# VH-VL binders against RNA polymerase II C-terminal domain phosphatase-like 3 (CPL3): the designs that were tried, part 1

No score or structure here was measured in a lab: all are predicted.

Target 1, 181 residues: RNA polymerase II C-terminal domain phosphatase-like 3 (CPL3), of Arabidopsis thaliana (Mouse-ear cress) (q8ll04r923to1103)
Amino acid sequence: FASQKLSLVLDIDHTLLNSAKFNEVESRHEEILRKKEEQDREKPYRHLFRFLHMGMWTKLRPGIWNFLEKASKLYELHLYTMGNKLYATEMAKLLDPKGVLFNGRVISKGDDGDPLDGDERVPKSKDLEGVMGMESSVVIIDDSVRVWPQHKMNLIAVERYLYFPCSRRQFGLLGPSLLEL
Positions, changes and structure headers below are counted from each chain's first letter, unless a header gives other numbers; Kabat numbers aren't used for antibody chains.
F, E and O stand for the ipSAE by ESMFold2-Fast, ESMFold2 and OpenDDE, each averaged over both directions (binder to target, target to binder). V2 = 0.75 x the mean of E and O + 0.25 x the DockQ between their complexes.
[cut] stands for letters that were removed.
Atom coordinates printed by the task and the answers are left out, and those that the model quotes come from them; centres of patches stay.

## First folded at step 1 (VH-VL)

Design b04
Fold by OpenDDE, fold request of step 7:
Structure b04 (fold): chain C 181 residues (1-181), chain A 121 residues (1-121), chain B 107 residues (1-107)
Amino acid sequence: as target 1 above (181 residues)
Amino acid sequence: EVQLVQSGAEVKKPGESLKISCKGSGYSFTDYWLGWVRQMPGKGLDWIGIIYPGDSDTRYSPSFQGQVTMSVDKSITTAYLQWNSLKASDTAMYYCARDYEWSGDYTFDYWGQGTLVTVSS
Amino acid sequence: DIQMTQSPSSLSASVGDRVTITCRASQGISNYLAWYQQKPEKAPKSLIYAASSLQSGVPSRFSGSGSGTDFTLTISSLQPEDFATYYCQQYDSYPLTFGQGTKLEIK
């Protein structure tokens, strides 16, 4: 008998990464981002990305690569996002550049909608339909608890990752952003 | 193997409508942006626009906005470029190309063979 | 729009030569630049992306460099099959724009 791995369902926005639309980024911050991104390209592991076609910057949470590597050894990894298919596809590629972590286990909410639909201001819910047959074998990592009303027992709530100023504003947080630090 | 196969050469008159096609195969058609590029005879490359077959999101060059229409039929993994009224100045080779994205970088990595459109009286 | 200007528009070289083609953007585009090769009556072929990353299958004699506004495509040792027209293309902002092309001819 082969041991079956537990399933780990990973939220994307404000959990594994933070994204900001181009129009949400001030000019002064854009210049900083461009410089940081250029520097980031020289690193063995990148964390800052600019996506023209999606019109957004994306910053990966520190430690994400190590986390995914270790998690993949223990769990069958799944991505779950409220974003559209394009966003989900691109983020999956970003987080799994070698295509070995998720193997198509990516769930998005439809083919349309805002790729940054992680806004808690809009009542939305997630479910594990189609993800796993046994709920007891599923662990969920998400920054938002309320979106998992039927799966609270499976949920490990994590602190939101907010890198961009607009993301802090979105959640009513004052003070400088991580970008500004 | 990734392939983009375009429809055959077209000979048209000014004022006529035209719809050329680009069929993708060997990859997930809906997961990659697809671009259109014009090349007038003996000239360089002109970006027309890109379309995302997954949701038909489009980006047009201002120079081509309102002049052409990009569309897709996902069921047959085919993209289209159409004119409602051709002009002589539309005479050119038209290429479709897969817009490959990698960590925020983009390149047209696979191209169709091109469709020659000739518009003359 | 971001204008891409290549230099030279044409050049002649011999097999074995080191060839350099430059591309200048009208504004800063970081490293969001690609290079293409086009042979007569053929579709363009991707050579370089991200200003300096070699496309899979492209010979190592091709290299790209630069950031900001000035970019360079270099062929370290020109081969017979390298005679073609080369284009730079920015993907920093819409609309995407190509350089006017550089025709590399045999001397």
Scores: ipSAE 0.874, ipTM 0.959, lowest interface PAE 0.5, mean pLDDT 93
Fold by ESMFold2-Fast, scan of step 8:
Structure b04 (fold): chain C 181 residues (1-181), chain A 121 residues (1-121), chain B 107 residues (1-107)
Amino acid sequence: as target 1 above (181 residues)
Amino acid sequence: EVQLVQSGAEVKKPGESLKISCKGSGYSFTDYWLGWVRQMPGKGLDWIGIIYPGDSDTRYSPSFQGQVTMSVDKSITTAYLQWNSLKASDTAMYYCARDYEWSGDYTFDYWGQGTLVTVSS
Amino acid sequence: DIQMTQSPSSLSASVGDRVTITCRASQGISNYLAWYQQKPEKAPKSLIYAASSLQSGVPSRFSGSGSGTDFTLTISSLQPEDFATYYCQQYDSYPLTFGQGTKLEIK
């Protein structure tokens, strides 16, 4: 039967956070990231993380912790990523330390390969398969309209969160990244 | 209760094959990395490698690459460490350990009891 | 490979003593360091991660400090069950490497 709660589907990459593989980060920026990560660890709410086994840095969007707390009271939260199961599992653990926000509602569409090997510049489509409820009771937050061809009226498009220089280059942008400011 | 239970002690001759096991229980087996660590008699700990049971992705220490093979059988929540041809220098205690990575922080948080492998003529 | 060196290799102490064990990395590893305790004929037990974060269930008398290349594990008031071998381990880069171990013995 139909869900009685409004569902909120959250895109991970460039919406809730931005990640960069170790080999995509220049040595000068890696030195800055290491120092910032040590300082960030002392803060009550962490935003910068280094994942050795996935080989990547992850920077959370400013205001994410307050957003997730408030959204979880109004919506049944879902995570959506084009990454693989390892990436989806780690990001879910990162965003939901107590296991109370998503309750296993995590959709990963990636293959068994490197979680960031899937090129986001290569066109891929997303759908609401795996999300319970009537379409009219679902809200989607994503940085890309292009990946939701059949669900555009459910979509709230947000400005891409691009922290790392390699991410800015991926989208053909000029000028300094947020890391460099 | 999280547990890692390893197979029993093995006594082998050089050139023989061997496969030892580590069975996980009390947690989601496919959501955590699993590591293997060697300890030679009276010596310290040597990292062999890690495997992600969810997709069998592996990371080996360069000194063990090609010497051993890590694998998993998800249906019985069991990881394996295998040799095609044992050497006397493989004589050691072998531990499996769950790799708990939390927000970039890392530790081997739960360990198996160890499997003693003795290789002698 | 990052080489981890512990000092001392062995240490004798009495119950109630403050004990400090040192670990040095051959290159900067930020705070990506863990500490383990191993009792005779037993598997290692995780004590500390991220150089200073205590594992759940580990007594508060254990503490870690340091960043970069120099790290310490401190036991503020040694108990009988603390006599063991202690290992540091870096997780900055592959391969993962352990120190050679520090054996803590009763005086």
Scores: ipSAE 0.512, ipTM 0.800, lowest interface PAE 2.3, mean pLDDT 85
Fold by ESMFold2, look of step 5:
Structure b04 (fold): chain C 181 residues (1-181), chain A 121 residues (1-121), chain B 107 residues (1-107)
Amino acid sequence: as target 1 above (181 residues)
Amino acid sequence: EVQLVQSGAEVKKPGESLKISCKGSGYSFTDYWLGWVRQMPGKGLDWIGIIYPGDSDTRYSPSFQGQVTMSVDKSITTAYLQWNSLKASDTAMYYCARDYEWSGDYTFDYWGQGTLVTVSS
Amino acid sequence: DIQMTQSPSSLSASVGDRVTITCRASQGISNYLAWYQQKPEKAPKSLIYAASSLQSGVPSRFSGSGSGTDFTLTISSLQPEDFATYYCQQYDSYPLTFGQGTKLEIK
């Protein structure tokens, strides 16, 4: 990877954060989330957010702020999501409140109307085709190996971040979610 | 400088159609929700709804659903509020306002000057 | 729908007074509340979001407090330009709803 500064492509969902739609959250968990969000506002770096218009809760992975700070010194950072443009924009704002990390390097592959990639008509695999300047010298961090059939040599796989109970059920996992612990 | 400039006052009769406009400038029009708010003479504020100009996604107050239509023309950074058949009870001041969002908190941070709509026989 | 009830509906005060306006939600809305100021024949102006966070450019004599169902807007030392109608507005749930307003008049 013979370049001045390598590109780091970061998957958003289940890699840097976990999001859940309001209608996927049980009433008892909603009450817990509201209290946690209020408490979270007292911390120097926030990790839990509620988005009325998108109809979702978003929880950032622990350690994300330190990770992004260190990674930005070594790599040119890019965000990748199968979510729609609104979702991608909002998550980029959350992860980069000062606007100095990504500088518009945000890749959104989802269609309008679904902030998260759940529509059967959206692409099921990920690639960098059509993304100018990304064909070589790139590292990808993603929780899903099989969705990168054309970039396997560039991929560093990480454990899925599953904070919400509905996200664990989505992947068929047993036992309590991190919210429930 | 963020500005929302609305179309001029309208005097109409019941049953007529109307489309009023709100032109945004000084900001990225497609990146912010835009709200419409009604204020009847001498009364408080009623939320009509919001629209996201980037994809025209809408949220209507149930009181206004089916009574009025919000739309945008992003090529000229303009939002519209439209009635197919006005009623005398539609007489009010209508504001557009940018719904600013940061970290899940919302406020209408910039407002148009308002469009007075008068509907009388 | 979440009903927002302001108290008082009208208030007379003098320059220099401390003024308190309350807003009560019909159900819990956490911190998802904004305050607006509206002068006669003008559009509203944003003052506070998230119950207590001052909007940019708003003087520090304005403050907001509360969470859940009970909220307060305070003006610590009233100035001539503060005579207006004040509205609270919740953004917890659709439809977005405003309080009925509190008119602050010069005594």
Scores: ipSAE 0.758, ipTM 0.911, lowest interface PAE 0.8, mean pLDDT 87
Fold by OpenDDE, fold request of step 7:
Structure b04 (fold): chain C 181 residues (1-181), chain A 121 residues (1-121), chain B 107 residues (1-107)
Amino acid sequence: as target 1 above (181 residues)
Amino acid sequence: EVQLVQSGAEVKKPGESLKISCKGSGYSFTDYWLGWVRQMPGKGLDWIGIIYPGDSDTRYSPSFQGQVTMSVDKSITTAYLQWNSLKASDTAMYYCARDYEWSGDYTFDYWGQGTLVTVSS
Amino acid sequence: DIQMTQSPSSLSASVGDRVTITCRASQGISNYLAWYQQKPEKAPKSLIYAASSLQSGVPSRFSGSGSGTDFTLTISSLQPEDFATYYCQQYDSYPLTFGQGTKLEIK
């Protein structure tokens, strides 16, 4: 009998990637982003994206491609976001261009909301509703421990990935952003 | 197979209302933006707007803002373009098209066959 | 609004010819440009996206190039079925805008 894979639930925002709305990006940074994106397009693996319809820039965490590849061999991957379905769908496509990693295992909680309007300062709760299987077989990767009050034992906390200046400001961090470096 | 099938040709008078349809099939209707494009007789393509069937989010061209209304009925995977009061200048071919997004790039990859709208007194 | 200007508005060519159509944006649009082909009384067909990426099913004789403000669509060897009107379209910013079109006619 083939052993059943454990489930790996992956948070999207500030975990796998960082996004910023167009209106949250200063003009000077927009120019930098455009240049960086142009350069990124020439790379075998892209990490910087501009989404007109969502009105946002998205930067993938370094090493994301290797991580997902390795993780997919060991786990049944699930994406989790507090964003809306559009955002979730687009991020899923972005992270799984061949459509082989998630197979529709994407949880989005904000059907009518702006995926980036959430106040990170306000505690939100996440749960495993929609994730098939026993809770004991689930591993969660998230930058925020507080949002998993009932699943702390399943959680692997990771450092937040903040690329954009606005994201650093959101968390009260001073100094230059990764974009500016 | 991805298909967009539009409603038949319309002949109307100025001042009349009209709602034309575009039915999507062969793909997840709610996961792709859908665009509307106008083509006046013998003229080029004019972008009207796009709608996301998943949540009915819309983007209109300023030229068409308030002139037409995009909507969808997800239950039957159908998008609509409507006028409350047609003008003779609305005479054109109207296309719906799936707006395919790939890593931040967009293209209308599948098109309906078009709906000819003729408005004459 | 970003204006897209195609050149020429029309051209005549023969089968086997190399054909180049240009599209200029009124401002920088990076590579956010698509090309479409439209035959008479037919819906447009997607050819190129991201300025240079060939749409699935499109013959390799079609190619796109350019970035910023100047773009080109090239047909390396014109085939009979290629006589049509071609449109560029930017998706850098709203509203999305098309070029005025280039009608490619048989010489």
Scores: ipSAE 0.878, ipTM 0.959, lowest interface PAE 0.5, mean pLDDT 94

Design b04
Fold by OpenDDE, look of step 3:
Structure b04 (fold): chain C 181 residues (1-181), chain A 121 residues (1-121), chain B 107 residues (1-107)
Amino acid sequence: as target 1 above (181 residues)
Amino acid sequence: EVQLVQSGAEVKKPGESLKISCKGSGYSFTDYWLGWVRQMPGKGLDWIGIIYPGDSDTRYSPSFQGQVTMSVDKSITTAYLQWNSLKASDTAMYYCARDYEWSGDYTFDYWGQGTLVTVSS
Amino acid sequence: DIQMTQSPSSLSASVGDRVTITCRASQGISNYLAWYQQKPEKAPKSLIYAASSLQSGVPSRFSGSGSGTDFTLTISSLQPEDFATYYCQQYDSYPLTFGQGTKLEIK
């Protein structure tokens, strides 16, 4: 009996990783990021990336590689982002460097908008349209509950991953960012 | 196999318009940036700009901004470089190249064979 | 714009020689540097990215080093097929810029 894998839908932003535009990063933090990235390149698993074409820094959540590896054995993985297609594509490549985890199962809702939800035309809610399988066989991991009004029972809410100072400010959080620690 | 095939050599006069092409195959054309590079006779490489075929987003070198126009036709996986009015100084070899920015690292990993453009009165 | 200056502009060497080409950036670019090889009447070929990472299929006799403003391309033992022009390129910021090139000729 070949057991069918459950589907795991993964949010990208503030869930698997945190991104910040270059213009959202202060000069003092940019220097720190550059040094950290250089050091990160020497590690077997990288977590900090600079994308010139997208004009953004991206920091992966700690443990992401181990998580994805284990999850891929149990689930059919899907990425879901409110960002545009370019952002989704690049993040998918980042999270799946060998192209074996998602195999094109990437949903982006902001195809014509800003990669970081800068387009007001981007829907403010998510659904499972495009995700194959029975709804009862889908598990969703996301930092935001409100965006899944019709699929709350499928949702596992996780703590937001906020690495950059601008992201902390976005959510009204005080104190130093993970970057500053 | 990833391939970029460019259009043939062009001989033009100053003031004429020109559109050269670069056809991509063997990969997802809309998922990779594509760049253009100029090489004047006996000279080095000059970065013209890049275009993302997925949404036609562009980045131009200031030196080429307003001088050329990059475009794509996704339906035939072809990129274009266009001049509205050629100058003698536009005489050069023009290369298209796939821009591979993986994990923040950048390379032109695949190149077209080049298109020679000669502009003379 | 970030200016990339290569040295020397040209050099002659023999098969088996150790060859070193340098590239200097007008400002700090971390390790956002690539090296290309171009043979006559051919398109450039990617050799190195991230200042020191070899592109797939590139022989191990090629190596890159450096960070900040000063970078080096080294060929440990020159082979006949290595005679070509080499270019460095920064991708720290727009516009992307190349060095003026280094022509490596046979002695």
Scores: ipSAE 0.817, ipTM 0.919, lowest interface PAE 0.6, mean pLDDT 93
Fold by ESMFold2, fold request of step 7:
Structure b04 (fold): chain C 181 residues (1-181), chain A 121 residues (1-121), chain B 107 residues (1-107)
Amino acid sequence: as target 1 above (181 residues)
Amino acid sequence: EVQLVQSGAEVKKPGESLKISCKGSGYSFTDYWLGWVRQMPGKGLDWIGIIYPGDSDTRYSPSFQGQVTMSVDKSITTAYLQWNSLKASDTAMYYCARDYEWSGDYTFDYWGQGTLVTVSS
Amino acid sequence: DIQMTQSPSSLSASVGDRVTITCRASQGISNYLAWYQQKPEKAPKSLIYAASSLQSGVPSRFSGSGSGTDFTLTISSLQPEDFATYYCQQYDSYPLTFGQGTKLEIK
């Protein structure tokens, strides 16, 4: 039989994982993160990582490993992020250490294009036109509706994953973060 | 096969300039940090710094900041360590090494053969 | 700067011996520690990363343990090729720092 899979486009930040720069993490929280990372290494699947040279902590959303395993059987998986190519590549490797889920289907936006003199800068948005084929054959999972102005009918919006205190502040939320609970 | 091939031994006088090289092959040169390590005669290992060939971003040990310059020419997959004015205390073996990363853990997994620099009058 | 202090500075041992080398960090570094072996006139070779993870191609007689500030490299049964100088190195924070080395010699 012919096998055709629908495409599943996955946002990275606040959808599959949450990352925080070292300079955005208070010393008391870094102490907690170090203990959790040490404990996390003892588990069959890791969810918390520290990247010295990128200067970042990254926490994967609970259930991500089971989700990716099952989704890969039903969908052709794509990652689409507004982050730069280096970050996107590192996160794809982290989520797909065997290189069998995405197979280079990682879409990122570079930030190195300079605006022309006098031109208004174009607001960033995500667009699948000319990339994925027919719109009705694609499912999108993202925490942000506004970055998908042309694909709202394909979008399954999910609650933002906000593990770090700095990420809660970025979205104007009060109270403890998941790290603090 | 990953290889780091360094330039040959150098004998210099104090005050002279010097640029030594480290050519990488067998891997994606721009995708890994590359470190420089000094070993003074009969002594241990001193981290000089690391450079990311993809964008030339650098981190220097404070004890080497301003005393040496790291650079890369990614078109020929070559990294450089450069002094503007050598001192006798710069006499040492200098290694380049690839800084391999997996899931946030790092190790210098491949090393060059070393370049012996001798500075004496 | 995180100071890495190794003990002992040198050690004499016989083939077949079990040896341990310790490394102490001046502050907590979690498990962000690597071990290297350096034979005379050669570049260092990676042995251990993440305090206890064995690098590919390294014999299983080598093992690492510890977290926080105190770490140990163990060689369970020395072989003739194991006589070398051993260095620990932290990658918790910049500057990256090595221990002063432990020279393992034939008795």
Scores: ipSAE 0.724, ipTM 0.892, lowest interface PAE 0.8, mean pLDDT 87
Fold by OpenDDE, look of step 5:
Structure b04 (fold): chain C 181 residues (1-181), chain A 121 residues (1-121), chain B 107 residues (1-107)
Amino acid sequence: as target 1 above (181 residues)
Amino acid sequence: EVQLVQSGAEVKKPGESLKISCKGSGYSFTDYWLGWVRQMPGKGLDWIGIIYPGDSDTRYSPSFQGQVTMSVDKSITTAYLQWNSLKASDTAMYYCARDYEWSGDYTFDYWGQGTLVTVSS
Amino acid sequence: DIQMTQSPSSLSASVGDRVTITCRASQGISNYLAWYQQKPEKAPKSLIYAASSLQSGVPSRFSGSGSGTDFTLTISSLQPEDFATYYCQQYDSYPLTFGQGTKLEIK
């Protein structure tokens, strides 16, 4: 009897990682990021990335690699983001360098023209129509409860991961960012 | 196996239009940026630009902006570089290469064999 | 634009020699530097990325070092198949730019 795995749907932004556009990063923080990124390159597991073609910095949530490894043993993993296809593809490659975790199970919004980071002021919603046929076998991990109005019972809300100052500002948070600490 | 196969050598006159091709295979064509590089005879490498086949997003070198046009046909996993009016100075070898931006590190990891373009009166 | 300057433009060496090629950027580019090898009438081949990371399949006699503005490609023991032209390339910012190349010839 081969046991069928449950499905785990994972949000990307502010859940698994935090991204900031180059133009959203202050000059005073750029040098710090460059140094941190250079140091990060020497680590067996990297967490800070600079993507020139995407024009953005990306910081992975601490423990993400261990989490994905363990989760993949128990669940069939899916990515679900409100970002565009390009962003979703790149983040999927980043999170799954060997291509074994998601295997194309990536849902994004739109093909082109969408901003890298969605405007949180605009109501957005997600659904599992493109992910699973059986809602009872799905677990969702997301920082935003409001985007899953029809799947609240499947949702595990997690604390937002905000690394960059611009992301804290986006949510009206005061004080220093994780980057600044 | 990842392969980039370019169209054959071209001999043209100044003022003529030209469109050369680069066909990708062995990988997800729409998920990787593709770049073009010029090499004039006996000279070094010149970055022309890159294109993302998934949505046709482009980045051009200022030196080549308006001089050439990059495009793709996803249905046949083919990228194109085209000129509307060739000049003698366009004589060069043109390479396509897969842009592998992995973990923030960039490299042209796979290259086409090159297309020689000769423009002369 | 970031200018990449290689030195020397050409050099002659013998099999077994230790060879060093340098590349200087006009401004700081961290370690966003790649090295390529090009043999006559062939397409370039990726050797090094991130200034010091060896591309898959590249012999260990090749190594890269440097950060900021000064970078070095080293061949610890030159082999017959290593005679070629080498290019550095920055990918810190657009436009991407190459060095002018270093031609490594047999003495």
Scores: ipSAE 0.778, ipTM 0.896, lowest interface PAE 0.7, mean pLDDT 92
Fold by ESMFold2, look of step 3:
Structure b04 (fold): chain C 181 residues (1-181), chain A 121 residues (1-121), chain B 107 residues (1-107)
Amino acid sequence: as target 1 above (181 residues)
Amino acid sequence: EVQLVQSGAEVKKPGESLKISCKGSGYSFTDYWLGWVRQMPGKGLDWIGIIYPGDSDTRYSPSFQGQVTMSVDKSITTAYLQWNSLKASDTAMYYCARDYEWSGDYTFDYWGQGTLVTVSS
Amino acid sequence: DIQMTQSPSSLSASVGDRVTITCRASQGISNYLAWYQQKPEKAPKSLIYAASSLQSGVPSRFSGSGSGTDFTLTISSLQPEDFATYYCQQYDSYPLTFGQGTKLEIK
C-alpha cells in the first residue's frame, strides 16, 4: 500500500514533447519532417514520430530519455494531461514502450477536438484531489502555472517546448520555431 | 491471447440487409483501431476502413463511404460491418483485423478468420 | 490515392531458391510500408512493418528493404511453407492501399 518513492506528476504537451496536426504543418515543413524522421530511426533513442490515425507529428523534448531514466529511479511517475484519452494513452506508450515507467498512471481530461460521446470534456484546470495520495508527497512539472490553481506549492514550472511553427503561433510568439531553425 | 472471431458465412440475395460481426478478446478492445478488409474471389485485398472502438471514430476508404457502415458495441467487445442493401458485387471474404501501432508504425497484426458473404439471385 | 504496384504478379520457384518481390508506390511513402503473407483460404499474416522490421515469430529468412517509392521483400532460402501470395501495404496516407499481390508457386 505505501510507496517508497515520492510521486512526480508530468505534464505532456509543451513539457515533455510538442505535437502538431498534419493540417497545421506547411508542405515545405512536412518534407523536412519526413527526412528527419527517417534519419531519427537510425538513432538508439528516437525523438520524432508520425502518427497517421491521429493525424499528428510528435517531437520529444531533447534529453527526455535520460530524464525519464533518472527520474524513474527517484520517483513514482505519473502523466497528467488536458489532452483526450487516446492522445494521452499513445504518448504514454511512446514514452514507455515496455510499460515499466508509468504502469497505467496516466490521467487525461479534455477534448482537443470535437466533443466525445459521453463524459469526456475539455477541463480548464488540473486537480490531483481524487487521483493521488497526499498532496505533500507529490512534485508537479508543467509548462503552465494557470492549470494548477490548487497545487501551486507543488509545481515546478518549466519553459514551454515549442518545436512546430503552429505551436509558437498558439502562444502568440512570432519568431521561428525550433523546426524552422 | 489476442483473438478476433467473426460471424459465420452468409448467403444472401441482392437487396437484402446484412450485419456481420467481429468479437475481440485477449486485449483492451477500446485501445486499438480495428480495420475491415475485403477480398473479392480471386482478387487482392481492399481496405474498407478502420474504427476506433473507444469513441467510434471512423475512417472509410472513399470507395466504401456510404456503401457500408462500421460500428462497435464496446460492452461486448464486438465490431460490426453492415449493408442496408446488398449487391452481387458485394460477394467477397470480409476480414476484421487489429491495427497495431508501435511508435507511429502500423500493421494489421491479428486477423479474424474471415466471413464469406455470397450475394446471388 | 497511392497506388501500390507489385512485381512480378506471379512467379515459380523451387525450395532453396532466393526470391525477391518488389513493391512500388505511386508517390513517396517514406518507410511506411508493411508486408503480408496469405496462404489459400487463410487470413493474411503480418510479416514486416516499417519497410524492414520483422514481425515477432517470422523466420529470419524473410527480410525487407527500401524507402520512398521502391521496396523489396526477400526470402533468402525458400521453404515449402513459403508458397503463398504476398501483399505490400502502405500506411502513409488514407486510403490505406495494398499491392495487387504476388503469387509464389512451386515450380
Scores: ipSAE 0.755, ipTM 0.909, lowest interface PAE 0.9, mean pLDDT 87

